# VH-VL binders against q86iv5, part 8

Target 1, 237 residues: q86iv5
Amino acid sequence: LDSCSICVDFVGNSLNDLLNIILNSGVIGTCGDLCSAVPGGQIVDTVCDLLCDYVGVDEFIKLISDVDPDPIYICEKISVCKTNDNAAASLDLVQINPQNGTVGGTFTLSIAYTVTNTIATGQLAFNIIDPTGNAFGDAVLLVQQSPEQYTQQFQFQATPSEQESFPNGLYTVQALVCEGSCGSPHPNTYTLANGTTTFTISGADSSSMSGAGSFSGSSQSTQTGAASGSGSGFALF
Below, E stands for the ipSAE of ESMFold2; O stands for the ipSAE of ESMFold2 at other seeds; V2 stands for 0.75 times the mean of E and O plus 0.25 times the DockQ between their complexes.

## First folded at step 1 (VH-VL)

Design u01 (framework fv_utomilumab; at its last look DockQ between E and O 0.01; V2 from the best seeds 0.00; counts 0 for: pae O 10.2 > 2, placed apart)
Fold by ESMFold2 at other seeds, look of step 2:
Structure u01 (fold): chain C 237 residues (1-237), chain A 117 residues (1-117), chain B 108 residues (1-108)
Amino acid sequence: as target 1 above (237 residues)
Amino acid sequence: EVQLVQSGAEVKKPGESLRISCKGSGYSFTSYWISWVRQMPGKGLEWMGKIYPGDSDTNYSPSFQGQVTISADKSISTAYLQWSSLKASDTAMYYCARSWGKYFDYWGQGTLVTVSS
Amino acid sequence: SYELTQPPSVSVSPGQTASITCSGDKLGDKYAHWYQQKPGQSPVLVIYQDSKRPSGIPERFSGSNSGNTATLTISGTQAMDEADYYCQAWDSSTAYYVFGGGTKLTVL
């Protein structure tokens, strides 16, 4: 792993620990008060102390405590991740298979993109918006992506959960290639390319003998930070 | 396993050119600064300069500015230290070292350069 | 232009505590890092960020940094600890790495 990925991973993974330390310690006057309590050894110590040394303990707490903390932005501010304000890319393909599927079915999202000027630190990201407006998605960190053509596939199973019920209807897929964290207003952040596609989920039970048993439940969308994206049911941007 | 492997010892005459190498493996070469450090016979460590191979951003210690050239070829994960015209006073051990934050976590084995007539 | 000063040598008896100092203007406002170099070998990081040990470094190595002075401390010194020791800091005004002159630790 590269130093930028290690930093982004640290911030994304240590957010809960850092927030708990801030809340439980009361008064934090030094970087040592904060960083010494974070579990994880030499790599964790180094990244925590780099952030704290560079920005100061008060600003470090602000960065971590932001209502939408952004690991990529944080790692750029400490110069562990590089930026390129001239990064450039295009989306060649945003395709989902099957176009018409069922609840419980597996969908494959295929994205092809071409980098035309190096992406220093960025994301390939997507959101899937259900018929009721609830969104979920994922992202992949891009570090020092040279000019070249790239392909990526994502799979998910449309299994209902508390986060996403997968109602029947039209779903919209939004895909982005970005320098910096996709959707972020932070400096050195650019949407380089975007694309959309759609798919449908159907499967209303035609054998229903009662009306009440056949209706879909409600769902709710949640927007999450631009950290390393994980899991279904959470929008990334 | 992170490794920095340097080119072999060199024996040169004053006025000759030389390029020595440092090949990084076991990590993302383009995402870490690589520094060159000189150690003259019986003396301490001296930082010479650094390169970020991802974009070739280079910085030199004032003592070495204009004396050497630091470069990298990211396609083969290799950093270089180069002299256009060696002097007898360039006789030293030369280390490459990887930076993590504000310190060096991995060092190459060193390249002995001997410049004598 | 930032300079770090170390004593040229320190001698200790086996089993005793060795202290190696590194002096610099307001060094306590920076981090100090320490490297061990045995004859014919590359430097090895033994203390980073004032007081932290890399994995594999014995706990008898410790460090501190305050005011103008950082200190590397080796408790229960062993013959294998005989080496040159260098402190290092980062100079924010130049963004350069700075080494101390080195200290020869002799265990007799």
Scores: ipSAE 0.006, ipTM 0.502, lowest interface PAE 10.2, mean pLDDT 83
Fold by ESMFold2-Fast, scan of step 1:
Structure u01 (fold): chain C 237 residues (1-237), chain A 117 residues (1-117), chain B 108 residues (1-108)
Amino acid sequence: as target 1 above (237 residues)
Amino acid sequence: EVQLVQSGAEVKKPGESLRISCKGSGYSFTSYWISWVRQMPGKGLEWMGKIYPGDSDTNYSPSFQGQVTISADKSISTAYLQWSSLKASDTAMYYCARSWGKYFDYWGQGTLVTVSS
Amino acid sequence: SYELTQPPSVSVSPGQTASITCSGDKLGDKYAHWYQQKPGQSPVLVIYQDSKRPSGIPERFSGSNSGNTATLTISGTQAMDEADYYCQAWDSSTAYYVFGGGTKLTVL
């Protein structure tokens, strides 16, 4: 495992805990003082200590306390993730199957892209915007992704939830390839490529095995290239 | 390119006040710490303290706490080191240096301060 | 207080390898950083985080750090490498930047 992926995962999972500790604690003098308060047990505490020790507790607290917290930016600033202001890529395909589906159906988003200058630390991200304007999405972390062609797939089931009700109508898919976190205002962040597609949902899925349990979530494809991490079920940009 | 440009040499008498400056350019001034480092004639480097210009947070070495004041004006990307009353023992070269984390990546050219009667 | 100790001087012949040491209690558990200072000039970062070189620093410069001792190594030493070299570490227990006393490198 590379230190960059470990850092992004740790910060992504612990950011709110770290912010709460910083806001509610008095003077924090050491990385040990900060990290021992982070829930998650010894492994999480050890990762926290190592990352904080990279820059020191003062700098670590400044990064965590940023108004627009961003795990990739934080990990770049502590020098465990690399940056490339000259990263370059193109989007070759943004396709969703089926293009016409039903509530309860399974959809597969296929994205093909070509890296032409190395992506040091970035994302392949997407947002799906429903007919009412509500959005959800996911992202995969791209670390030291060399110039070549890549394919990534995401899969989801259109099962109504608190996050997304899946109303009938036209859905818009927006995909981005970025150096840094897509949509972030932080330095060394660039949108390298942008693509869109659409699909429709109509009616309800009437499977012969109706009443069965549901499943959901995106799937991370490893067919080509190095990519790690998955985003939440909420809009990313 | 990143540059730190310091104010010119100063010749002062004991008891006088002084403020020297360090102007940053070529980067986001509010996103990096600025440290002050003293080098007495023929001696090594001593860290004095630092400031984060984004919020004016300061940290001092115990040897310099109460001896000097570090401040910054982010509107003109400038950090300051100030003495209320100079002593002959303050004669030294003073460097400003940029840091993020545990080391100094860019240094100013230095300001020579001479304090003599 | 944490302290770093360097030899006051090191001499080498042109083309030979110079080795400058920096000693401190459990220094290998910290990062060592190295600065070059030529007469009348500001310090310049030559090695950071034990072994990493900033852009523009020749491959001849390398570093290591283990146990109580960090070492700056300059291979194929040239006259232009004559300078004072300072090691520096961060002591997390005191939150201070600590410099070694400096080593004068002479290339004869």
Scores: ipSAE 0.111, ipTM 0.609, lowest interface PAE 5.4, mean pLDDT 87
Fold by ESMFold2, look of step 2:
Structure u01 (fold): chain C 237 residues (1-237), chain A 117 residues (1-117), chain B 108 residues (1-108)
Amino acid sequence: as target 1 above (237 residues)
Amino acid sequence: EVQLVQSGAEVKKPGESLRISCKGSGYSFTSYWISWVRQMPGKGLEWMGKIYPGDSDTNYSPSFQGQVTISADKSISTAYLQWSSLKASDTAMYYCARSWGKYFDYWGQGTLVTVSS
Amino acid sequence: SYELTQPPSVSVSPGQTASITCSGDKLGDKYAHWYQQKPGQSPVLVIYQDSKRPSGIPERFSGSNSGNTATLTISGTQAMDEADYYCQAWDSSTAYYVFGGGTKLTVL
C-alpha cells in the first residue's frame, strides 16, 4: 500500500469521528490531542499522527472541518496524493454477465479502460440503477495509473434486502473513470470517461422480508495492467 | 430563530458585585459554546472566555483568568458573567456570542456596564 | 499568545473596491472570519471560513486567506458599508478565540 491509499482509507473511515472531536473538544493543542481520541486502535492513531503532523494540526483541522469534505481531496491538499489536470482515459468495455439473471444470482461487471495520460489519483466507479430508480454502486481508488490498458471486474449477488429488493425488470449500469473523486465539485477533479450497459432480472418475485446488504462493504475486483488500485465504497454519483 | 437575549444595562460603584446574563433560545443550548466578549469604550473586541453548557467545561483568556467567573444554568438556557468586585476599568459593553465552527454566528444585543464614582 | 494585526483605518471612494488585511503567523493554516460592527450595534458575521458568505450578506463581500494574510474585500463599496471590521481566528494551541484590533472603513 502507498501513502496516498493509506491516507484516503484513513480519512474515509475516520472523517465523522474527527469532525465530532474537533467540534466538541475545548483544547486541541497537538496532533496527539486529536488523534488519540479517534477510535480504531494503535494503527489508526499512528496514521492519524503521521498525516496530521505532516501538515500541522491547524491545517489538518481546517481540512477536516471544510463544509464539503472529500477524502481524496483532503489527501491531495495534504500532498500525499498527487493530481494531474491533464489526465485522460477512455472506457473500452462495460459488460455485465449474465445479461439475463435471477434474484439471488451472481452478476459480474467487467470494465476495460485505456489510460492515455496518467491518472494521478482518481476512481473507477459504477452505479447500478434498478427499475424503480433506486441505485447502488462502488468504486476503486486509482493511484498513479500510467498509460496502458486495464481491466477491472466487480461481483455482486442479487440478494433482496430492505435497501434493495432486486425487483424484476431492466437494470442500468453506469461506469465512470475519473481524476479525483467521481462526482466531486472540488478542484483538480474530472470525469475522464463514462459508459453504460444493461441487464435484466426475471422469472421470480424478487420481494422478501429477509434483509441482506446489497453491495454493502467490499467488492471483489481484479485489475490487469501496470498499476495498483485500492477499493473503497465512495457511494453514488 | 436563534436568539441570545442579555440582561439590561448596569450602573454600579467600584467594589460591588455583579452578574449579567445571556439567555439562549431557538436551538439546543447545551450543544454549543457560549463566549463572552468585552468591548471597552472606543476599543476593539476582546474574547474573555467560553463555557460549554452541556458539561460546564469552561475556558478563559489569559487576560481574564481569575478576573471573572463564567457559568451556565442549562435548566433555563442561561449563561452568566460575574464579578465579585467591580473596578472602574470594567466599564464596557459585554456581548455573549454562540460559537460554531470556531467562529461566532449569533450575538446578544450587549449589556452596558458602567462603573463609576 | 497568537496575535492578529489589522490596519487601524481604510478609506475608499463610493463604488471602488476596499481591501482590509489581517496578518498573523501562518494565518493561512487557520480559518479567518470577519465581522462588521456599525455604531451602537452588535457585531455581524460577514465572512466565515476564509471565504464563505452567510445568507443575507451582499455578494460584494468576499474573502481570501493564504500565507500570513487574510483579506476582506468589498467591491462596489457603498456608504452603508462604513463600519468597523474585525478579523478573528481560533488558536488550537490554547483553544482561544483571537480578534484583530479592528479596521475603521470610511467611505468618502
Scores: ipSAE 0.018, ipTM 0.563, lowest interface PAE 7.7, mean pLDDT 86
ESMFold2 (binder alone), look of step 2: mean pLDDT 94; pTM 0.956

Design u02 (framework fv_utomilumab)
Fold by ESMFold2-Fast, scan of step 1:
Structure u02 (fold): chain C 237 residues (1-237), chain A 118 residues (1-118), chain B 108 residues (1-108)
Amino acid sequence: as target 1 above (237 residues)
Amino acid sequence: EVQLVQSGAEVKKPGESLRISCKGSGYSFTNYWISWVRQMPGKGLEWMGKIYPSDSYTNYSPSFQGQVTISADKSISTAYLQWSSLKASDTAMYYCARLGYSWAFDYWGQGTLVTVSS
Amino acid sequence: SYELTQPPSVSVSPGQTASITCSGDKLGNKYAHWYQQKPGQSPVLVIYQDNKRPSGIPERFSGSNSGNTATLTISGTQAMDEADYYCQAWDSSTGSVVFGGGTKLTVL
């Protein structure tokens, strides 16, 4: 992991804890005072101290408190993540297989994109919108992505959960390539490319859609993204 | 089965406008990029540009930017290539092709021959 | 602007191995795809992602891509293989598809 990825991961996981400490503490005089209160053990404390010491405790508290929750933007302001206002990309393919499936079935989302000017710190993100308007999605952090053709695959099972019930009907997939956090109003954030596709869910026979028959192999992906767990997410943009 | 069917041959004079078509069938038309490729008589293949029919987003080769317009009508699964003013140098076979995964053209139309002469 | 260079022609006897090269700056860092075009016909994809065959393409077609050069290899070449062959890659700097100039394969 590079320092930018470490920062984004830390802020994303600890933002709520940091805000609660700041809100409930009368006076915080040092980075050590703030960071020792963050749960997570020695590694988390060390990362917190390093990031806070970069800008000083007052500026760090200001960034955490005054900026809307946006780990990429916070890490850019700390200067551990780079920005590129001239980043450029195209979205070449948004495809889902199967295009017609069942509840409990496995779906593979394949995204191809080309970076034409380096993405300094950004996201490849997607939302899946169900027939009732409920959405779920995921994103992959892009750090110093050089000009090149990229592919990414996401896989999920349409298993009902508290977040998503998977009703029968038409589903919309929206994909974005962004510099910065997709949908963020913060400076140095740009939507570079977008694309959409659809698929349908009908019936409840999960057995007919399960198994190896849905796989298209690594021939479609040069960069894989696991952890696109379906049913537990929420809309990203 | 996947098919791309193009419009018929055209004979035009310099300065005339023209639009040729490429109709997709047997797959989800909106989910694949469609490219246009030129082949001048006795010459090789030249990529002109591509369109994603779902939102009509286009990318052009620098050599063809401003010289042609690529569009699509997703309600009839058809992509178009258009010239506002033809030149004799536009005489060529024009192919549409579907861009599959990995930037490979997996299916091609039969081609449209365009002849521009005075 | 990125350029792919192919020999204009290659000749082989029936049953011999034909090799068609495609050269470009650091082409081995990109995917190379190959198309066969017979007179009066549309191109047909014969190799994609350097070395993979689409369904329906005979096993005698194979490919490789390393350094600056991609190679299409046709083993046991037959008269029916006589065609123009084009390599293709993606130029990420301009966001463009690039074709080689084409190679005419003659089987005598």
Scores: ipSAE 0.000, ipTM 0.413, lowest interface PAE 18.0, mean pLDDT 84

Design u03 (framework fv_utomilumab)
Fold by ESMFold2-Fast, scan of step 1:
Structure u03 (fold): chain C 237 residues (1-237), chain A 118 residues (1-118), chain B 108 residues (1-108)
Amino acid sequence: as target 1 above (237 residues)
Amino acid sequence: EVQLVQSGAEVKKPGESLRISCKGSGYSFTRYWISWVRQMPGKGLEWMGKIDPSDSYTNYSPSFQGQVTISADKSISTAYLQWSSLKASDTAMYYCARGGRIYYFDYWGQGTLVTVSS
Amino acid sequence: SYELTQPPSVSVSPGQTASITCSGDKLGDKYAHWYQQKPGQSPVLVIYQDTKRPSGIPERFSGSNSGNTATLTISGTQAMDEADYYCQAYDSSTYSVVFGGGTKLTVL
């Protein structure tokens, strides 16, 4: 992985730890003081120290403590992730199979998009909105994506969990290709393309489950492109 | 290639307002902080303050807080230094400089000479 | 309130080693950077992050930083090195960049 992906992964995984350390420590004099307190072992400490040293401890704390911190923005401000205000892309396909399924069934979301001006650091993201308005989604990090056509597939099983109960009804899928973090108010963030599709879950919902659901994904590129990454969680934008 | 181009020399009278500029090219302007540095005739370098062009966040040296305003227009990749009322003691060379990591300055503008006299 | 102190002048003969010091409280816990300024010209970065040279800066320039003192060392000093030299650090407590007062290097 490149330094941008390493930074985004570190900040994404350590943001809450960093915020808690900053809140509870009062005065932090050095990057070493901050980073040695971050849980995760020696490699996490080393990455933290390197990134903090790029901007100095006070600017690093400012970036982490920002009112709406996002890992891509933070890593761009550190200068390990690039920006492109002229990035451009189109969304060629948003398709879910099957379009009519049942609770417990497996669904595959297929997204095809074309980059027409390099995406320096961005996301391919989606939200799935259930019939009650509850949303969940995932994202793939895009780093230095050259102009060409890309495809990405996401797969999930409609198993009821604490995150999503999968009630019967109409589901909406919204997909976005963004420079920066999709939905972020931060500079150098642009929605480049968006698309929607729908699918239906039918059959009697006899009970709810308490376990968490899961996603899996794969990426396809026809040429030498950037490495792919993924995030997971609730609604992304 | 990366360059910072500053506006031309200025000759002003005490009490006049002035705004000088620093235009960046050859890089993503919003990725780097821009600092302003004063050098009075025959004297050393004094850091005045900095701006993050991505959100217009500014930070000033205590010596310059309230004396000048730093701003930026990211749509034209330009940072500004402004005085509401010039004093003779503002006579100096003013540099803009691009802030790299660890707050060092890797590229400097050519400087703008400001002369304030009656 | 953070201050960097440099000697106002240093003189060396051509071919000798010049050492320019920069002193500040716990400066070795910070990064020191160094700039060269010739008359009528903009400053030029010669050392960053204590020890690193930008592309195009001769190998005879080197730096160190420990305790309270950072040092710029010019080995085999040449006439063309005659200039003012400024150290710089960042004061994290006030979010301020601080320059030293400058050292005039004279090559005799």
Scores: ipSAE 0.006, ipTM 0.423, lowest interface PAE 12.2, mean pLDDT 85

Design u04 (framework fv_utomilumab)
Fold by ESMFold2-Fast, scan of step 1:
Structure u04 (fold): chain C 237 residues (1-237), chain A 119 residues (1-119), chain B 108 residues (1-108)
Amino acid sequence: as target 1 above (237 residues)
Amino acid sequence: EVQLVQSGAEVKKPGESLRISCKGSGYSFTSYYISWVRQMPGKGLEWMGKIYPGDSRTNYSPSFQGQVTISADKSISTAYLQWSSLKASDTAMYYCAKDTYWGRYFDYWGQGTLVTVSS
Amino acid sequence: SYELTQPPSVSVSPGQTASITCSGDKLGEKYAHWYQQKPGQSPVLVIYQDSKRPSGIPERFSGSNSGNTATLTISGTQAMDEADYYCQAWDSSYTAVVFGGGTKLTVL
């Protein structure tokens, strides 16, 4: 499929494993030596080997071991993901429903944005900041997104978990459209648009259930676009 | 100055073995892949495969897997392309080319080795 | 098996802009590179990573790549630009280099 998405998914899932292998191994002489140590089975090993072989084992190790590595930056350096320093977008809508909800209730975040200059490799990201300052969020990968109007929805249940307790009070939603990884200090990374909204949680929903807190996203453009989820509900920035 | 120097033209009979060479200079030979590219008379470019001289790892195009052997001798900064048994259809110009780290394009090419296989 | 398609030939008058296309499935999601080959000579890299020029390549050479099509553009085309032009990309699995079939540019 989309080679950039494959690279970003692999690096996102394997970066810490690769760093630990590099840190704890002596001399690594081949891509096979490095990649066979990465957990995830045959498909992960194959993707690792292909990406490593693409640039050579020495350069791959240098890239993985670089300062503040992130999946988009690594995949851009390998040249399987593209960059566009002139990417441009605007945020048209950041809306959460309901605006006044309860613990255990379901919330839907709707984001509309317009790309005005192609986003080569980037993110649509959001963070939700609870009344105590604890944050959680998610991002979807944007690949070769042409100038068009796009919409994205995210849904979550306000079910308390280790990550987020959902206290009563005011919540802030921050949404970002970025070329590159939102918040990354790496070259070819730009915040293209940002927006905020708020919502309130008060009381407990009598229909509350003990389901795990999770996020789901779906991408819908007025004509065409590519996007994929990259997080599982952790804060992004 | 980066340079790839290839061995001279060869005239062979079908069934004969052959090894042609590509010597790199002006860069760290063991740090970059070398690719082999075939161009049949009047035809386009075909990628055959590559070698990383630092560890001698090879990858071949499916069309050339089992047809040729790519190797390298890093002590003399030389890559090789070898046939165990030549066919008339192997008549072509053969280029070696230096890969780059980022983006995998060929920044320097050898001058080519013409291989003619006829009876 | 991934394929890159180029027109077999393109003809242009001296001083006019030549446009050579290279088409492949989702090629805009990959980097395209371009080589110039004159008769009896080795290929020479003229554009890499869609739009970048190596040192020594005149600024009249430019490139773009979006959707399914990469384009090599030569502005103010000169007789010395007559050559075969090849596009190149990696296949979707990053296991093989793919070249287009080549385009003969004629300046008349």
Scores: ipSAE 0.052, ipTM 0.642, lowest interface PAE 6.6, mean pLDDT 86

Design u05 (framework fv_utomilumab)
Fold by ESMFold2-Fast, scan of step 1:
Structure u05 (fold): chain C 237 residues (1-237), chain A 120 residues (1-120), chain B 108 residues (1-108)
Amino acid sequence: as target 1 above (237 residues)
Amino acid sequence: EVQLVQSGAEVKKPGESLRISCKGSGYSFTTYWISWVRQMPGKGLEWMGKIYPGDSSTNYSPSFQGQVTISADKSISTAYLQWSSLKASDTAMYYCARAPIYSSRYFDLWGQGTLVTVSS
Amino acid sequence: SYELTQPPSVSVSPGQTASITCSGDKLGDKYAHWYQQKPGQSPVLVIYEDSKRPSGIPERFSGSNSGNTATLTISGTQAMDEADYYCQAWDSSTGYVVFGGGTKLTVL
């Protein structure tokens, strides 16, 4: 197993739990003390113990409590994820279909990018900005991505939720390929490529919806490359 | 001055116990891993194991698991390498070296070495 | 157990480029570090995390790591560079550190 992907996935899913435990617990003397309090079952506890044991409990707590931590940064500081200051990539396509849709409709975002110098640990990320300025998005983790062309698709249904109401109007899509976490202030973070597109939501859908709206990613990695991670990373950045 | 200072040379007989030390100064001792590295006369470097002094967690090379004990006393910024029963094959230079806790375990600071000679 | 293999010796003329290799299974997925050791002295870190130089190490020293092989390159090699060179990697899944067998660099 790729320790970098495991670390990023664990930290991404458990950061708030770890912060709450650190804030609300008394003396935490061991990695076991910290990790046994993390919800998620035996696999999550085991991964937590493994990562915490690499650096020791005091240092792990410091890192989790650091200003502006993000999963990639934390995992780079634990030294399970590599960095490459010379990573390079280009964005070849940012396309959304349909370009004109309605509330409740399904939209597919297609992104094609070319890596020209290996991405050690990074993201393919996107933000969708609604007509009111509210943003939502998703990211996939890129680990040791060799020079090659890659394609990734994301799908979402424009069903209103607490996170996003899907008002009628113009939506802006911004896609980024980054070494490190996109938008992070931390060292070894670089925006390698940036692209934008737009789409519209118009008209009233007369159908009643019982569910909430959401965004989600699906990974379409080439067999020739080191594939992206476990799906969702940072929603907003 | 940031340094690792090791205990002096030792001459021992087979079967004797021994503990050698590595004292850190000029830095926060609990924020670095301390590794022990063996170098037999005319031979290369062999990693023996490491300790994180912040919680005394240890990790040993399979070749040295059960052969030595690594410990630390963070109150005096000192790490230890201990044998319960020395063998002639333990004759070597022993180095301690630190690795930053947020690192891929590269050794940016080394002690001067402790020569251990085991002979009858 | 994981092993790193180095050539036992490399010879270069003064001013020439020395290349010292370190081979290990999927070493490019790990970080490689390099140490210089002169007789009777402790090792000195010359390259860390594949290609980075510590403060005080001349720019003549560079490194790379890809696939199964990491390489230490010394350009414009000088007599003072004559030493034993060791590569080192760390396996995060086991916590184990491993050293290569060492390469004696001779400057003739």
Scores: ipSAE 0.000, ipTM 0.417, lowest interface PAE 15.8, mean pLDDT 84

